# Miniprotein binders against Mucin-6 (MUC6), part 35

Target 1, 185 residues: Mucin-6 (MUC6), of Homo sapiens (Human) (q6w4x9r395to579)
Amino acid sequence: GHCSLEGGSFVTTFDARPYRFHGTCTYILLQSPQLPEDGALMAVYDKSGVSHSETSLVAVVYLSRQDKIVISQDEVVTNNGEAKWLPYKTRNITVFRQTSTHLQMATSFGLELVVQLRPIFQAYVTVGPQFRGQTRGLCGNFNGDTTDDFTTSMGIAEGTASLFVDSWRAGNCPAALERETDPCS

## First folded at step 21 (miniprotein)

Design bb5 (from fb1 with E12A A20V K105L)
Fold by OpenDDE base, look of step 21:
Structure bb5 (fold): chain B 185 residues (1-185), chain A 119 residues (1-119)
Amino acid sequence: as target 1 above (185 residues)
Amino acid sequence: SEEEKIKEIREAVKKLLEEVRKLIEEAKKAGDEQAVWLLEIAVRLLEEALKTGDPERISYALLFLSMALITVAEKKGDPKAVELLEKAQELLRKALEENNPELILEAIKLIKEAAELLG
């Protein structure tokens, strides 16, 4: 499964459903029992301009009981608040630079993250087949059905992205604005 | 020439890859799953870098390899290998900063030596 966060406000789910939202919060991208130690992948969005529609991804966070790995748009990588030199590794996670513009987080448990730093901060999430039907968050449920990708944190399928996205907020922040636009159109 | 240096780097990396592949097999036999995991990533990165021949990508891949090998060296208790690999990392970082292919070659030599010690 491949999930992408592109263009500042576009998301394509594991099931290849594209949608757009504007929010300035931290959102759960991926939760799954397949992630060890209660792991979760999160995305941090912030204002990139003066209008409500000017939002962008500014950081990606992997959070578990043992680690809090933050990859930010300023190319700083931290774990549990401490800056780390790349390449960096834990027991089952490694973060390294692939190119001048791309960082990667690789794991031994089937999660891969590629972060494009420039010109736009973008993220690409890949999960193994063992994650099928067992994912939750903005990246969807990876079950091959795009119609139920907007399943909220409470397990309710929404017809629009707004309530779906808001349900996956990791903090207290304003409601997201939505526009269902195909990023490829 | 730059092209000649790149060719030399590519050849050196190919030889290094052979040593790393041996280490992977040894790690598999030893049941060191972490080492296998990291070293396989290193191999993939190096192979990808070789396709482009980009010294920068090669350097990043070698940095990763060095990190992976340090992990192995620490587990085996080989401080000499660790020292070599740390020096290699320093050279590679400098190589990236200066765009100096000679430093890459020197780093590869150190990494290879370390790999041989660990084999």
Scores: ipSAE 0.839, ipTM 0.927, lowest interface PAE 0.5, mean pLDDT 94
Fold by ESMFold2, look of step 21:
Structure bb5 (fold): chain B 185 residues (1-185), chain A 119 residues (1-119)
Amino acid sequence: as target 1 above (185 residues)
Amino acid sequence: SEEEKIKEIREAVKKLLEEVRKLIEEAKKAGDEQAVWLLEIAVRLLEEALKTGDPERISYALLFLSMALITVAEKKGDPKAVELLEKAQELLRKALEENNPELILEAIKLIKEAAELLG
């Protein structure tokens, strides 16, 4: 199972459903009972310089009861607020450089994250087969059916990406703006 | 020549992988699940780096291997192995900063010595 965050605003779910959105918030990308310690993967979006409503991915966060690992576009990696030199490990998570432009987070529980730092900050999420039908969030539910990938945090299937994305906000930030056709997007 | 140095690095990595695979088998027998997990990642990273022949990718993979071996060395209480591996990491960081393949070869020698101490 693959989910991608590309081009600053585009998402492709585990079931290969593409969409895009614009918003300034932290969003739940992936939740699953397969992630230990109530783990969740989150994506942080912020304004870009091409329009007032244009936004792009600026960080990816793995949060559990034990760890808060932040990988940001400034190439700094932190855990629980402390900057870490790479390669870095905990008991079941490791973060390291693959190349000068790519970082990887590998885990012993079937989650893998690859982050492209340059030229554009992008993220690629891979989950093992044990996650099938057991995910929720912006990456969808991984059940092989794209028709219900826009399922909200309340369990309601929506017809638009913006309502779906708004439901997965991890805070009281403003609702995601209507999709814009932007020549720079 | 640069090509000759890259060939030396690739040969040295292949020999180092033989030692690392022996350590993986020992860790499996000892039930050290974290060592197996980290060392198997290191092997995959080195194998991919060898396919490219890119000394930068090789250096990043060797940094990871060094961290994995330090983890093993600390559990075994082997401060000499830790010292060798920390020195190898410093050489690898310098090699990346200076784009200097000779420092990669020096780091591989230290890593292999540490792997032999741990085996």
Scores: ipSAE 0.737, ipTM 0.901, lowest interface PAE 1.0, mean pLDDT 87

Design bb9 (from pb41 with S52A S59A L69R)
Fold by OpenDDE base, look of step 21:
Structure bb9 (fold): chain B 185 residues (1-185), chain A 112 residues (1-112)
Amino acid sequence: as target 1 above (185 residues)
Amino acid sequence: DIREEVKKLLEEARKLIEEAKKAGDEQAVWLLEIAVRLLEEALKTGDPERIAYALLFLAMALITAAEKRGDPKAVELLEKAQELLRKALEENNPELIKEAIKLIKEAAELLG
């Protein structure tokens, strides 16, 4: 399964459903029992301009009981608040620079993250087949059905992205604006 | 020149993967496999920068193995290699990459 965060406000789920939202919060991208130690992948969005529609991804966070790995748009990587030299590794996670513009987080448990630093901070999430039907968050449920990708944290399927996205907030922040659109249009 | 040296190192890395498997060092296997892929990708373009990044990762992977095996000399060599590689990237100096490769090769020999 491949999930992408592109163009500052576009998301494509594991099931290849594209949608757009504008929010300035931290959102859960991926939760799964396949992630060890209650792991979760999250995305941090912030304002990139003066208008409410000018939002962008500014960081990706992997949070577990042991680690809080933050990859920021300024190319700083931290774990539990401490800056780390790259390449960096834990027991089952490694973060490294692949190219001048791309960082990667690789894991031993089937989660991969590629972060494009320039010109736009973008993220690409890949999960192994063992995650099929066992994911939740903004990246969807990876079950091959796009119609139920907007399932809220409470297990309610939404028709639009607004309530879906808001349900996956990892903090107290304003409601997101939603526009379902094809990123390739 | 650098590419040829990296190719040699790549072969050594593959051997070390097999050794790590025999030793039951799953983490080393995992990291070394990533290193091999990075090196292979870097060699496709021959970009010194990408090579340096791949070598940094290889060094880290080998450090992981060396620490588990209790080889402090290998660790020291590899840490020095990392320093050289970082400097190489900062200064855009391919000669430092060559020096780093020498150290990594020496460390790999100790681990082989």
Scores: ipSAE 0.878, ipTM 0.948, lowest interface PAE 0.5, mean pLDDT 94
Fold by ESMFold2, look of step 22:
Structure bb9 (fold): chain B 185 residues (1-185), chain A 112 residues (1-112)
Amino acid sequence: as target 1 above (185 residues)
Amino acid sequence: DIREEVKKLLEEARKLIEEAKKAGDEQAVWLLEIAVRLLEEALKTGDPERIAYALLFLAMALITAAEKRGDPKAVELLEKAQELLRKALEENNPELIKEAIKLIKEAAELLG
């Protein structure tokens, strides 16, 4: 399964369902029982461009009971708040630079993250087949059916991206529906 | 041309993967398999910076194996190689990459 976070706040789910949203928050990108220690992958979005309604990815976070790994657009990698030299490893996770423009987080539990640092901060999530039907969050549920990829944190399949995205906020942020939006979008 | 020396390192790394499997060192196997793939991809490009990043990772993977086997001499060589590689990237100095490869090869031979 592949999920992508690309410029303009575009997301493509594990089931290849594309959508776009405009929000300033930390969102749960992926939760699954396949991630050890209650692990979750999160995405941080903030304002960008000239319009207040434009937002973009500024960091990706892997959080578990043991680790809080932050990969931010300033190219600094931290774990539990401490900056780390790359390549970096824990027992099950390694973070390293593939090229001058790409970082990778690889794990022994079937999650891979590739982060493009330049020219635009983007992220690409890959999960192994053991995750099929067992994911939740902005990347969808990975069940081969795009009609229910917009399943909220309460388990409700929504027809709109905005309600779906708002349900996956990981903090106390304003709802995306209440944000100023680009009139042309 | 450092490509030929990297190809020799790949041969040694593949042998060390098999040894790590026999020793039950799951973390070293996992890291070394990543390192081999990174080096193979870097060789396709010919980009010295990509080669240096892959060698940094290989050194970390070999340190993991060396620590499991209790070989502090190999660890010392590999840590020095990482320092040279970081400096090579900072200074755009491929001669330091060549020096790091020599140290990594020495460490791999100690482990093999």
Scores: ipSAE 0.731, ipTM 0.899, lowest interface PAE 0.9, mean pLDDT 87

Design bc1 (from fc6 with E18Y I47L)
Fold by ESMFold2, look of step 23:
Structure bc1 (fold): chain B 185 residues (1-185), chain A 119 residues (1-119)
Amino acid sequence: as target 1 above (185 residues)
Amino acid sequence: SEEEKIKEIREEVKKLIYESRKLLEEAKKAGDLQAVRMLFNAIWMLLEALKTGDPEKISEALLKLSEALIEVAEKRGDPEAVELLLEAQELLRKALKTGDPELIKEAIKLIKEAAELLG
């Protein structure tokens, strides 16, 4: 399954449902029992546009009991706050430079993360078939049914992105706004 | 009866979900990302377990909630809460081995006591 986080705060879920939101927060992007040690992939969004409500992806975080791997807009990779030279390996995770503009986090447990650093910071999440029906967060539930991809952290399917995104906030931050792009913005 | 005990357990789990959501918001305000990760997971597992009322799934979810609350308790420096939660985990592991729902009820009581110390 494939989930993408692209410029302008656009998200496409594992079930190919696109949506957009604007919020300045850390969000749960993916949790699943398939991630070892109850791991979570998180996305960090911050203000980015001329409008004070426009936001974009500035970091991706993989957090487990032992690791906090941060891949950020400043092109620095850290684990538990310490900068790491690439390639960086743990027992089940390898982070390396895929190209001059892309980093990859490959894992032994079926998660792959590719981060585009330039020209725009974007992220692409791939999970193996063992994750089907067992994911939650901004990337949706990966059950082959688009209609319930906006399932909140309380297990309620919503019709709009804003309530769904707000329920997955992982930080001390205001509620997300959902807006269509103005061509003159 | 066993049905009566499971009904009581489900009602207490609903109360724990409410209390856990409050602690989740506090963890977000404190910037405790580990507690946030763990509380999101535990609350989800409790919600899933309530759909069927399966005592084994309830016990597994309560183990995860106890782990999350230990993270909170350690950050606050509350060793009494940590001790209660460790004892609850031992009861839950025993409940999974024996299938005894009374052990689940006892563990919930300890988790509620710890949550009160933390709230």
Scores: ipSAE 0.800, ipTM 0.877, lowest interface PAE 0.7, mean pLDDT 88
Fold by OpenDDE base, look of step 21:
Structure bc1 (fold): chain B 185 residues (1-185), chain A 119 residues (1-119)
Amino acid sequence: as target 1 above (185 residues)
Amino acid sequence: SEEEKIKEIREEVKKLIYESRKLLEEAKKAGDLQAVRMLFNAIWMLLEALKTGDPEKISEALLKLSEALIEVAEKRGDPEAVELLLEAQELLRKALKTGDPELIKEAIKLIKEAAELLG
């Protein structure tokens, strides 16, 4: 399954459903029983301009019982608040520079993250087949059905992304604005 | 009857979910991402367990909830809540071994008390 966060406000779920939102909060991208130590992948969005529609991804966070790995747009990588030199390796996670503009977080448990630093901070999440039907968050539920991708944190399938996105906010933030648009259009 | 006991447990779990959601919102306001992560997970597990009413799944979900609430309680410095939750966990572990719904009910009672202290 491939989930992408592109263009500052566009998301494509594991089931390839595209949507757009404008929010300035931390959101759960991926939570699954397949992630060890109850891990979760999160996305941090902030304002990138003056208008409410000018929002962008500014960081990706992997959070578990043991680690809090933050990859920021300024290319700083931290774990539990401490800056780390690349390549950085934990027990089952490795963060390294893939290219001059890309960082990668590789894991031993079927999660891969590629972060594009320039010109736009973007993220690409890949999960193995063992995650099918067992994911939740902004990346969807990876069950091959796009119609239920907008399942809220309360297990309710929404028709639009607005309530869906807000249900997965991890901080105290205002409601996100949502547009049902194809990022390729 | 066994069916009646499960029905009661389901109702109590729904109440716990409600209380847990309140605590989740508080954790969000506090910026406690660990608590947020754990509570999201626990709530999801409880919701999934309610779909089937499987006592084992319910017990596992309640264990996760207890862990999440212990995280909150420790950060707030509430040893009484921690104690209640640890006791609940013990009951739930026994429930997983015996399948006794009464142990689950008792655990829920303790978790509810702890949640009230934290609310």
Scores: ipSAE 0.839, ipTM 0.921, lowest interface PAE 0.5, mean pLDDT 95

Design bc2 (from fc6 with M45L I47L)
Fold by ESMFold2, look of step 22:
Structure bc2 (fold): chain B 185 residues (1-185), chain A 119 residues (1-119)
Amino acid sequence: as target 1 above (185 residues)
Amino acid sequence: SEEEKIKEIREEVKKLIEESRKLLEEAKKAGDLQAVRMLFNAIWLLLEALKTGDPEKISEALLKLSEALIEVAEKRGDPEAVELLLEAQELLRKALKTGDPELIKEAIKLIKEAAELLG
């Protein structure tokens, strides 16, 4: 299964459902019982500076009980706040530079993350078949059916991306809908 | 009957999910990313457990919720909430071993009390 985070906040889910959103927040990208220690992959978005509503990916975070691995557009990789030289290994995770412009996080539990650092910060998430039907977050539920990929954090299938994305906010930020209706709050 | 107790447990879990969502929003505001990760997971597991009503799955999800709330309580320095949650975890582990739904119901009471202290 493949999920991509590209350009102007474009996402393609594990079920190949494309969508775009506008938000400046941290979001749950992927959670699954297949991730050890109740792990989560998160995506951080911020304003792109191109227009009022455009946002772009600025970091990807893998968070578990033991690890907080941050790969950010400043090209520094940290774990639990400490900068790490590459290749960086834990018991289950290896982060290494594949090319001058790409980093890869490989894991023993079927998750692979490839991050394009330049010219545009983008991310590509690959999960093994054991994840089928067992994912949630911005990458969708990986059940082969695009009609319920916009399932919110309360388990409700929505028809629009904005309500779905808003439900997966993991940071201190207003809901995207509130921002569109009240730019001052 | 045991069936009536399971029905009561499901209703109490629904109320606890709503309280936990409030704590999730507070964890987001506090920037407590570990609590956020844990609460998202626990709430989802509770919602899935409610679909079947399986008391074993409810107990397992409540253990996860208790872990999340301990994270919140420790960060706030609330030892009373931590004690309640540790007691709830012991009850839930006993419930998983014995199959006694009264232990689940008692654990939910303690978790709700802790959630109130933290909200």
Scores: ipSAE 0.821, ipTM 0.893, lowest interface PAE 0.7, mean pLDDT 88
Fold by OpenDDE base, look of step 21:
Structure bc2 (fold): chain B 185 residues (1-185), chain A 119 residues (1-119)
Amino acid sequence: as target 1 above (185 residues)
Amino acid sequence: SEEEKIKEIREEVKKLIEESRKLLEEAKKAGDLQAVRMLFNAIWLLLEALKTGDPEKISEALLKLSEALIEVAEKRGDPEAVELLLEAQELLRKALKTGDPELIKEAIKLIKEAAELLG
């Protein structure tokens, strides 16, 4: 399954459902029993301009009981608040520079993250087949059915992204705004 | 009957989910991402368990909830809540072994009490 966060406000789920939102919060991107120690991948969005529609991804966070790995748009990688030199390796996670503009987080448990640093901070999440039907968050549920991708944290399938996205807020933030995807994007 | 007991458990779990949601919102406000992560997970597992009413799944989900609440309680320095939750976990572990729904009910009672202390 491939999930992408692109263009500052565009998301494509594991089931390849595209949607757009404008929010300035931390969101659960991926949670699954397949992640060790109840791990979760989170996405941090912030304002990138003056208007409410000018939002962008600014960081990706992998959070477990043992680790809090943050990859920020300024190319700083931290674990539990401490800056780490690359390549950085934990027990089952490795963060390294893939290219001059890309960082990669590789894991031993079937999660891969590629972060594009420039010109736009973007993230690409790949999960193994063992994750099918067992994911939740902004990346959807990876069950091959796009119609239920907008399942809220309360297990309710929504028709639009707004309530879906808000249900996965990890902080106290304003409600996200939903907009249609740009077919040219 | 066993069916009646499960029905009662389901109702209590529903109430507990609502209490947990309140605590989740508080955790969000506090910026406690660990608590947020754990509560999201626990609530999800409880909801999934309610789909089938499987006592084992319910017990497992309640264990996760108790862990989440222990995290909150420890950060707040509430030893009473921690104690209640530890006791609940013990009951749940026994429930997983014996399948006794009464143990689950008692555990829920303790978790609820702890949640109230934390609310």
Scores: ipSAE 0.868, ipTM 0.932, lowest interface PAE 0.5, mean pLDDT 95
Fold by ESMFold2, fold request of step 24:
Structure bc2 (fold): chain B 185 residues (1-185), chain A 119 residues (1-119)
Amino acid sequence: as target 1 above (185 residues)
Amino acid sequence: SEEEKIKEIREEVKKLIEESRKLLEEAKKAGDLQAVRMLFNAIWLLLEALKTGDPEKISEALLKLSEALIEVAEKRGDPEAVELLLEAQELLRKALKTGDPELIKEAIKLIKEAAELLG
């Protein structure tokens, strides 16, 4: 399955459902029992212009009991805040420079993350077939049915992206309904 | 009856989910990403377990919630909450071996007490 986070805060889920949102927060992108040690992939969005409706991806975070890997345009930072030179390797995870503009996080547990650093910070998440029906977060539930891809963190299927995205906020930030404009759906 | 005990457990789990959501918001404010990751996972597993009412799934989800709350308690330096949660985990492991729903009910009481200390 493939999930993408592209410029202008556009997301395409594992079930190929596209949506856009506007927010400045950290969000749960992917959780699944297939990730070891109850791992989570998170996406960090920030303002890219003068209004809150102009937001873009600035970092991707992989976090589990044993690992913390923060990938941003300028650095990779691990558990103790220490910046790391690439390649960075644990038993199950390798982060390396794929090309001059792309980093890759490869894993033994069926998750692959490719991060485009330039010209725009973008991320591409690939999961193996064992993840089918067992994902949650901004990338959707990977069950082959787009009608419930907007399932909130309380297990409620929504028809619009705004309530769905706000339910997956993982940081100290306002909900979309508290902004000058509503998120696009 | 067993059906009545499971119904009571489900109601207590619903209340515990509400309490855990409050602790999740506090973890977000504190910037505690580990607690946030763990609480999101535990709450989801509890919600999933409630769909079927399977006491084995409820016990496993409660073990995960206890683990998340231990992370919160340790960061706050609350050894009383940690002790309650470790005791709850012991009861839940025994419940998984024996199938005794009363052990689940007792574990929930300890987890709720710990959550009150942390709220």
Scores: ipSAE 0.820, ipTM 0.899, lowest interface PAE 0.7, mean pLDDT 87
Fold by ESMFold2, fold request of step 24:
Structure bc2 (fold): chain B 185 residues (1-185), chain A 119 residues (1-119)
Amino acid sequence: as target 1 above (185 residues)
Amino acid sequence: SEEEKIKEIREEVKKLIEESRKLLEEAKKAGDLQAVRMLFNAIWLLLEALKTGDPEKISEALLKLSEALIEVAEKRGDPEAVELLLEAQELLRKALKTGDPELIKEAIKLIKEAAELLG
């Protein structure tokens, strides 16, 4: 299955359902029992223009009990806060430069992440067939049914992307609507 | 009766989910991303377990919730909550081996006490 995070905060789920959202937060992109040590893939979004509603991807984070691998828009790769030279390898994860503009995180557990660093920061998530019906987060549930891809963190299928995305916030951040009206920025 | 025991367990799990949501929001405010990851996972597993009421799935989800709450308790420096949660995990592991639902009820009580200390 394929999930993409592209410019303008566009997302396409594992079931090929496209949506766009506006938010400046960290979100759960993917959780699954197929990820070892209860791992999670997370996406970090921030403001990208003069409008409060313009947001874009600035980092992707893989978090497990042992690892916090951050691939940032500034092209720095860290694990647990320490910058790493590429290729970087753990027991089950390898991060390497795929091309001059792309990094890849390959794993032994069926997750692959390709990050486009330039010209704009984008990410592409691929999961093996063992993940079918066993994913959750912004990439959807991978069950072949687009009508329930907007399932919230409470297990409720929503009709709007905003409620669905908001439920997967993983940081101390206001709801997207409130951020769009902040007079102090 | 066994039906009454299952009903009690399900009701207490629902209460734990609500308490865990509050702790999830506190973990977000504290910037504890590990606790956030773990609480998202545990809450989801509890919700899934409630769909069937399967005691094995409930026990597995409660083990994950206990792990998440230990992360919260250690971040806050609450050793009493940690000890309660470690005891709950031992009971849940025994429940998985023996199939005894009373061990699940005992573990839930300890987890609730720990959550109150952390809430």
Scores: ipSAE 0.817, ipTM 0.891, lowest interface PAE 0.7, mean pLDDT 89
Fold by ESMFold2, look of step 21:
Structure bc2 (fold): chain B 185 residues (1-185), chain A 119 residues (1-119)
Amino acid sequence: as target 1 above (185 residues)
Amino acid sequence: SEEEKIKEIREEVKKLIEESRKLLEEAKKAGDLQAVRMLFNAIWLLLEALKTGDPEKISEALLKLSEALIEVAEKRGDPEAVELLLEAQELLRKALKTGDPELIKEAIKLIKEAAELLG
């Protein structure tokens, strides 16, 4: 299964459902029982461009009981707040420079993350077949059915990306709809 | 009678989900990403367990909620809430072994008391 986070806050789910949203927050990108220690992959979005409704990906975070791995636009990789030289390894995770413009986080549990650092910060999430029907978050539920990929954190299938994305906010931030309707902020 | 007990448990779980969502929002405001991660997971598991009404799934989800609330309680320095949650976990593990739904009801009561201390 493949989920992509591309410029202009464009997302394509594991079931190939494309959507775009405008929000400045940290969001749950992926949770699954297949991630050890109830781990979560999170995406951080911030304002970009002139319009207050323009947002883009600025960091990806993998959070588990033991680790908080942050890959950010400044090309620095940290774990639990400490900068790490690449290649960087934990028991189950290796982060390394794939090319001059791409970093890769490979894992033993079927998650792969490729981050394009330049020219635009983008991320590509790949999960093995064991994740089928067992994912949630901005990447959708990976069940082969695009009609319910906008399932909120309360388990409700929505027809709009805005309500779905808003439900997966993981930080101290306003709802995306409120942000989009204020021309000054 | 068994169905009546499960119905009561499901109603109490629904109330716990709403209380847990409030604590989730507080964890977001506090910047406690570990609590946020754990509460998102626990709330999802509770919602999934409610679809089936399976007391084993309810107990397993309540164990995860208790873990999440222990993280919150320890961060706030509330040992009374921690003790309630540890007792709830013991009851839930016993419920999983015995199949006794009254143990689930008692565990929910302790979790609700802990959530009130944390709210």
Scores: ipSAE 0.812, ipTM 0.888, lowest interface PAE 0.8, mean pLDDT 89
Fold by OpenDDE base, look of step 22:
Structure bc2 (fold): chain B 185 residues (1-185), chain A 119 residues (1-119)
Amino acid sequence: as target 1 above (185 residues)
Amino acid sequence: SEEEKIKEIREEVKKLIEESRKLLEEAKKAGDLQAVRMLFNAIWLLLEALKTGDPEKISEALLKLSEALIEVAEKRGDPEAVELLLEAQELLRKALKTGDPELIKEAIKLIKEAAELLG
């Protein structure tokens, strides 16, 4: 499954459902029983301009009981608040520079993250087949059905992205704005 | 009957989910991402467990909830809540071994009490 966060406000789920939102919060991007130590991938969005529609991804966070790995738009990588030099390795996670503009987080448990640093901070999440039907968060449920991708944190399938996105807020922030736009536009 | 007991457990779990949601909102306000992560996970597992009413799945989900609440309790410095939750965990572990729904019910009582202390 491939999930993408592109263009500052566009998301494509594992099931290839595209949607757009404008929010300035931390969101649960991916949770799954397949992630060890109850791990979760989170996305941090912030204001990128003056208008409410000017929002962008500014960091990606992998959080488990043992680790809090943050990859930020300024190319700083931290774990539990401490800056780390690349390549950085934990027991089952490696963060390294893939290209001059891309960082990668590789894992031993079927999760891959590629972060594009420039010109726009973007993230690409790949999960193995063992994750099928067992994911939740902004990346959807990876069950091959796009119609139920907007399943809230309470297990309710929504027809629009706004309530879906808000249900996965991880911080105290205002409601996100929804806009139906093709991520390729 | 056993069926009636499970029905009661399901109802109690639903109530506990609502309480957990409140605590989740508080964790968000506090910026406690660990608690947030754990509570999201626990709530989801409880919801999944409710789909089937499987005592084992319910017990496992309640264990995760207990862990989440222990995280909150420790950060708040509430040893009483921690103690209740540890007792609940012990009951749940026993429930997983014996399949006794009464142990689950008792554990839920303790978890609710702890949640009230944290609320």
Scores: ipSAE 0.864, ipTM 0.930, lowest interface PAE 0.5, mean pLDDT 95

